# Ledger of designs, part 12: VH-VL binders against Probable Rho-GTPase-activating protein 6 (rga6)

Target 1, 235 residues: Probable Rho-GTPase-activating protein 6 (rga6), of Schizosaccharomyces pombe (o43027r312to546)
Amino acid sequence: TNLCKFTFPTPECAPPSLLLPHIFAQCVHFLSLNALHVPGIFRISGSGPVIKAITEYFYSPPHFWLDETSEIFKRIGFPSYIDIAAVLKRYIMLLPGGLFTHKDILNLLVPLYVDSSRVKVPIDIRNEMAALCFSQIDSYVRFSILCSLLALLHQIATRTQELENGMENTKDSTLMKPEALGIIFGPLLLGNSSTDLSKSCPSGNVNDLMRFETEKARVEAKIVEGLIIHWPEVL

## First folded at step 24 (VH-VL)

Design i4 (from e4 with heavy chain V102I)
Fold by OpenDDE, look of step 24:
Structure i4 (fold): chain C 235 residues (1-235), chain A 123 residues (1-123), chain B 107 residues (1-107)
Amino acid sequence: as target 1 above (235 residues)
Amino acid sequence: QVQLQESGPGLVKPSQTLSLTCSFSGFSLSTSGVGVGWIRQPSGKGLEWLALIYWDDDKRYNPSLKSRLTISKDTSKNQVSLKITSVTAADTAVYFCARSLIYWDYPGDFDYWGQGTLVTVSS
Amino acid sequence: DIQMTQSTSSLSASVGDRVTITCRASQSISSYLSWYQQKPGKAVKLLIYAASSLQSGVPSRFSGSGSGTDYTLTISSLQQEDFATYFCQQYDSWPYTFGQGTKLEIK
């Protein structure tokens, strides 16, 4: 797969030079510019056929870039913001080995964002430790994907907050708060980590396993939520 | 049966505007995925793509000629028109119109062509 | 623009011959290539699309092959009606571009 150099639209949210797959870069770029306010972004399912078509298009060299003149849009129409978000999410979901290749990343992040009641870690130390965890990613492409994604999610969260502040009375549950984003991306980013915490479930009981998985998902969500909120400081 | 037929002035003076019309039958430009394009061929030379118009009125132009080209459609008449402004001797050619179909998994090429109409630019 | 090159402008052959016509793109066109037949006074005819797909109604003696930048039209057994000019066209990128053509003549 051909890679491209990518600069995030908001420099303070990402390193100056990232290396991304074209499909991922374009999705991040487009969403960052146009879809930060879209209700239900990443939560609402896109069109299966559209997602498939776009994905296949990018995996067919030399078609690495979509623009308004691309023939695919005559075939499938212009994708919605939801569709584009879905393409990005699907890419992450299907990434072999996940984004974090180090098996101990989750274990390192848990005390920083989940067990805060037990261990008071100063915020600056937490951020540094989180950054250290990111440094354990040995693939620059994976690192780039993670950084660009978290940058985007941070922007969405920020935009959501701004919208809420402007709307005193509108508890719009459709807006994507960090918590909601964490629920979606927690398992996607951390779930494929080789830390089979499931092996630590002492009881082979199905109910216990289900509880364990639920708790794992909760923990993952909390970690990603924290990363989203504090991303500029972690970076 | 799909058919296309070009019509033009035959002779045009330099600096004038060339107007061409493509009349077609057997299909409709209201159908999604349908396009009609113009291609020209100077004598003894290869083919040159000029412009394409789609069912949704989206248009594509050859960048080298974009400033001089205007493509339009009349769906009710099954006609596509091309205008070329400020013509010169270099615009002398046989002009063809052709149908293009865009499929779900396949970008369209030109599956049906007209017979072409000769246009000579001369003073 | 993508340049399409048919290196052979003219080719002489006899009825029954196997004939190959080549087309090269200046860059990869991902099999978005068509072959056309042109005869004087007749409408241009589409023969092959997507590099290797036979257009409906076209005789099976015509075939297309190739990938990337290099493509070939093959006529397995040349018939009298096949003497014509053949063009390749890419539709991978705008603007669409054609080869210069290969005229197939009677030997």
Scores: ipSAE 0.000, ipTM 0.521, lowest interface PAE 13.3, mean pLDDT 86
Fold by OpenDDE, last read:
Structure i4 (fold): chain C 235 residues (1-235), chain A 123 residues (1-123), chain B 107 residues (1-107)
Amino acid sequence: as target 1 above (235 residues)
Amino acid sequence: QVQLQESGPGLVKPSQTLSLTCSFSGFSLSTSGVGVGWIRQPSGKGLEWLALIYWDDDKRYNPSLKSRLTISKDTSKNQVSLKITSVTAADTAVYFCARSLIYWDYPGDFDYWGQGTLVTVSS
Amino acid sequence: DIQMTQSTSSLSASVGDRVTITCRASQSISSYLSWYQQKPGKAVKLLIYAASSLQSGVPSRFSGSGSGTDYTLTISSLQQEDFATYFCQQYDSWPYTFGQGTKLEIK
């Protein structure tokens, strides 16, 4: 895997020296600069053929760079920002073993971000604890992927908020709020982190287990939503 | 099969204490994540959540009624009780008990309900 | 407290109709919303949980959607047994609160 050094455009959102696959770095770069305001980003499905073509391009050495002059665009046209986002999303989805190697990462994060009104964790402590959880990532590449992704998502969320604040009367449901982003990336980032669902289900009933899975996804979404909102403070 | 059944006095005088009992089967309040709550519905009105008790004896109350509510459980009998003190005509309602499960440490909704018991407060 | 407001208190429809009931929260409830069906003399039935998840045993003609503050219950093709009162409930924050209910009546 060809890696490149990557610096996120907004220093406060990521460590200065990230190591990323070329495909991921370029997606993050393009989206960070151009697509923060794009309605439905990461929610709207991109073009399958375009996604495939771009993915294959990067997996075929010596191709490690896409620009406006790249020959691939003669064949597939210029990808939309939605397509680029989809490439990034697909990369994360297909990442072997996921970003987190620790199977209990979800269990560690749940108490921090799920407020049952039983135990309230102060925001500062939550952020610190989250950071500690992420320190368990053994691969610097995976860590870099996580950081760059959350940085990007944070930027999108921030831009969305800015746009909404400027539009006093019209809530644009097409804008990607942290909640929406959480719904998408929650399961993608944390979905493989739980191995024994039966032990965590209160009743062990099949019906309850089904609901348990649904609720799991929701919790994952909420966690990632929280991470997106507070990402600079987590780092 | 999960089942819940409410029982109450039917009629209560003003200023007295209303005692309700929920008997349930198909689940245990000794199981982690299990809760049983009370909801009431005045005639022609919406539903109002009253209280909830969990397996670990943690209790939640509607703040508007907290001072008058006491929820308790008898795990061995699969029963949950609710007491409402100093009742008035405003407490006339159908009272429901329902199961609530916590998933991933987050409070849940009510997936199974009893049929309800009517309680009338009248002099 | 979070206020839950349903679009209408009563709705008339015919068998076979597509019916939509909306519920609005006074603040975001992060999809911690359930829909219930109530019929006289029967136990309240959970239809939808987590805004869009169908409860086991509930017919597929029922569906839920929404996010943030706005949520919708949809019955794709109304059946005779669907005439009832429907309630939304948030369980995002204490205290739990319900909508005022929507009575679905036969036209």
Scores: ipSAE 0.516, ipTM 0.789, lowest interface PAE 0.9, mean pLDDT 91
Fold by ESMFold2, last read:
Structure i4 (fold): chain C 235 residues (1-235), chain A 123 residues (1-123), chain B 107 residues (1-107)
Amino acid sequence: as target 1 above (235 residues)
Amino acid sequence: QVQLQESGPGLVKPSQTLSLTCSFSGFSLSTSGVGVGWIRQPSGKGLEWLALIYWDDDKRYNPSLKSRLTISKDTSKNQVSLKITSVTAADTAVYFCARSLIYWDYPGDFDYWGQGTLVTVSS
Amino acid sequence: DIQMTQSTSSLSASVGDRVTITCRASQSISSYLSWYQQKPGKAVKLLIYAASSLQSGVPSRFSGSGSGTDYTLTISSLQQEDFATYFCQQYDSWPYTFGQGTKLEIK
């Protein structure tokens, strides 16, 4: 619950002097330095006891820097990169009120990041409009969470591309491409927005409503995928 | 009970204009987010998307055929029409119309199709 | 334009078999992919949308999977009425494009 000043390890990827919850900052820092290559990161479930221990021990005072020498992990095992990623994801899932509070955030973001959107926004103003959308975040802590998360996800996507470019015609579907990260983080970041399904489903038919909900999740995924890919341009 | 049905001339001579009509029921093109499109299938070949029109008269065309295509609607008759100018034997195909809904400002696939109508271009 | 490729043009199988049909996109389509069933003289039927979501009224033996560029339609236990041609379609970007089809035939 205690906040700390945070500088992302690759300073070009995020604004300086962010303000993060201590547990979030430790997870982001550790993953950014050590885990950009990990297959299935954020997708694969971690160890429940380890996730619980990290959450309980580092959420409140006394605060400890996460490293392999911590005595807590001698009792429960050292965390994998998957365990630390699961803690980060869980923190965002439990964030009261979510990250965005604007009720129609999807309508604002779709034209910016969904290529076949009917509302076409010129690419030269996309970054300015995205920055304006993020200025609606009324908490510097929530803004810092967004910036540090997207910086981390962008680094993972960049490392994945580097690893695939080094492969001699072999594909590794377990590496986390922007598409996969978008599927995981789309509903997590955008799913808390308020949405009027009756306006978006003109028929009101139950089968059409089910289709509209499925497509909502996929639009959320596409938006986050685009944010991950183009994150340096938004800064 | 969404239904679509195509009608066309059956036989068209080369260089003439092909006119197709899609009549539909169980939905209205006056309803926000509703669209109707055209797809064709030449004999023994795959499907080719041609055009799509939405309730607000927004129109999309396959770029490779755009200069020859005109799509229009008559909302009061629940009909959508497609015209293809300067036809050749390559335009011989089964022509389908199909419904497409807008999902969160994103155009969707084709959830309901007609039976198709064969159009042959021959002297 | 996004090219959609179904590498198998024809597939023979028996009733009760598990059948898998593949589709590859020339670039990532983010699961904006549909599977259609076409039988002679009948309207084309949507089976799967969003790569893995089952359309209403479609039997549960049909399933879809995949992400990025590679997608799969699976029929878990083939029935007599399932002999047809199957197409994939991307709806990620204009123009909409279809695979060339996979004809599923009786062995």
Scores: ipSAE 0.297, ipTM 0.663, lowest interface PAE 3.2, mean pLDDT 82
Fold by ESMFold2, last read:
Structure i4 (fold): chain C 235 residues (1-235), chain A 123 residues (1-123), chain B 107 residues (1-107)
Amino acid sequence: as target 1 above (235 residues)
Amino acid sequence: QVQLQESGPGLVKPSQTLSLTCSFSGFSLSTSGVGVGWIRQPSGKGLEWLALIYWDDDKRYNPSLKSRLTISKDTSKNQVSLKITSVTAADTAVYFCARSLIYWDYPGDFDYWGQGTLVTVSS
Amino acid sequence: DIQMTQSTSSLSASVGDRVTITCRASQSISSYLSWYQQKPGKAVKLLIYAASSLQSGVPSRFSGSGSGTDYTLTISSLQQEDFATYFCQQYDSWPYTFGQGTKLEIK
């Protein structure tokens, strides 16, 4: 199999003994150590040929490493941080069936992480309920992908805050704040969930359905933003 | 076709209670996720949100006016009512009712409005 | 409470012009922003929701953009019927708040 036992590089940031696809583990490890400061990470598109090469060459082989010693990089050059981030995004996008199997995951997560929700949950109950929601992920590999990704995104958000505290003009910063990461990863993590539009759409007409789908994307972004910010509290 | 219409007294004396009714058609407050709210506009000024009531009788009030506001509904008549107690000249405005839907447990904006009704506080 | 500011209270333009109206929030509202059109004696009309999504039945010459705290409404080719007052509104958090309005007048 192409799975490997994975310990996140900063062990306190994720559960121990995760089980990840080899290429995903290599990318997360590399980015966690080297790329917490990269402007536009996950937002900027990478090199198509390089992303394809990583995906095709490094998908299965048990002896390959994502470092300068691999033979393929002598031909195509070593991938940028942006290329490696694009590989991670592509992997999540292409997961069969997505990460979450609970049909109403949005309805469970909205009151925990969206501050304008009609339902408010005490903070101590929030953390327990979030952990229970993640336990509904039907494979340990998908759970490991979620945990390692959220740990990485939390590190990026924390590093961004540290770097921006030293900047005079932070509104022009291209560093990745939790809000921006939430916009990118909201649809990737939550958009594949099975959701019952009839439960949320009172008329079922096309224009109301379009409005409901647009608002879904906004809610997904806010949830993932909150998960990134509060990740240590869920551990 | 969604329509809302406000009905009010036109003229109210200071210190009295202002009562407004919103009658609507093309949707029902018995439908899950549906709400109706009230917004006002003093002459030559901007819009101020007042209150909102949902199908399940959940109610929201603007904190600045909360002690004076009461919103209620009559689902069988497709009506929502707003009362404002102890009115003053500052309550002179055009009053609108509008529909607000819940999207994935998140309250939305106002997608359909009435034409508004002018209420003047004077004696 | 989130304050919504429309820095321009009045704007003059001619039919056919491209017009941009701005709205600023006192804190991030994460694209939970609506634009409304108001004409005297008429029901207020929702134009744009979620900062950039066009409401059904609204002409395609209307568009919205922006994120975080800064948002814009654009009319690509102004028509006679577009002379009105335009309001922004945030629906990110309670209480709901509106901008003061921008009146678009014929030059």
Scores: ipSAE 0.357, ipTM 0.681, lowest interface PAE 2.7, mean pLDDT 83

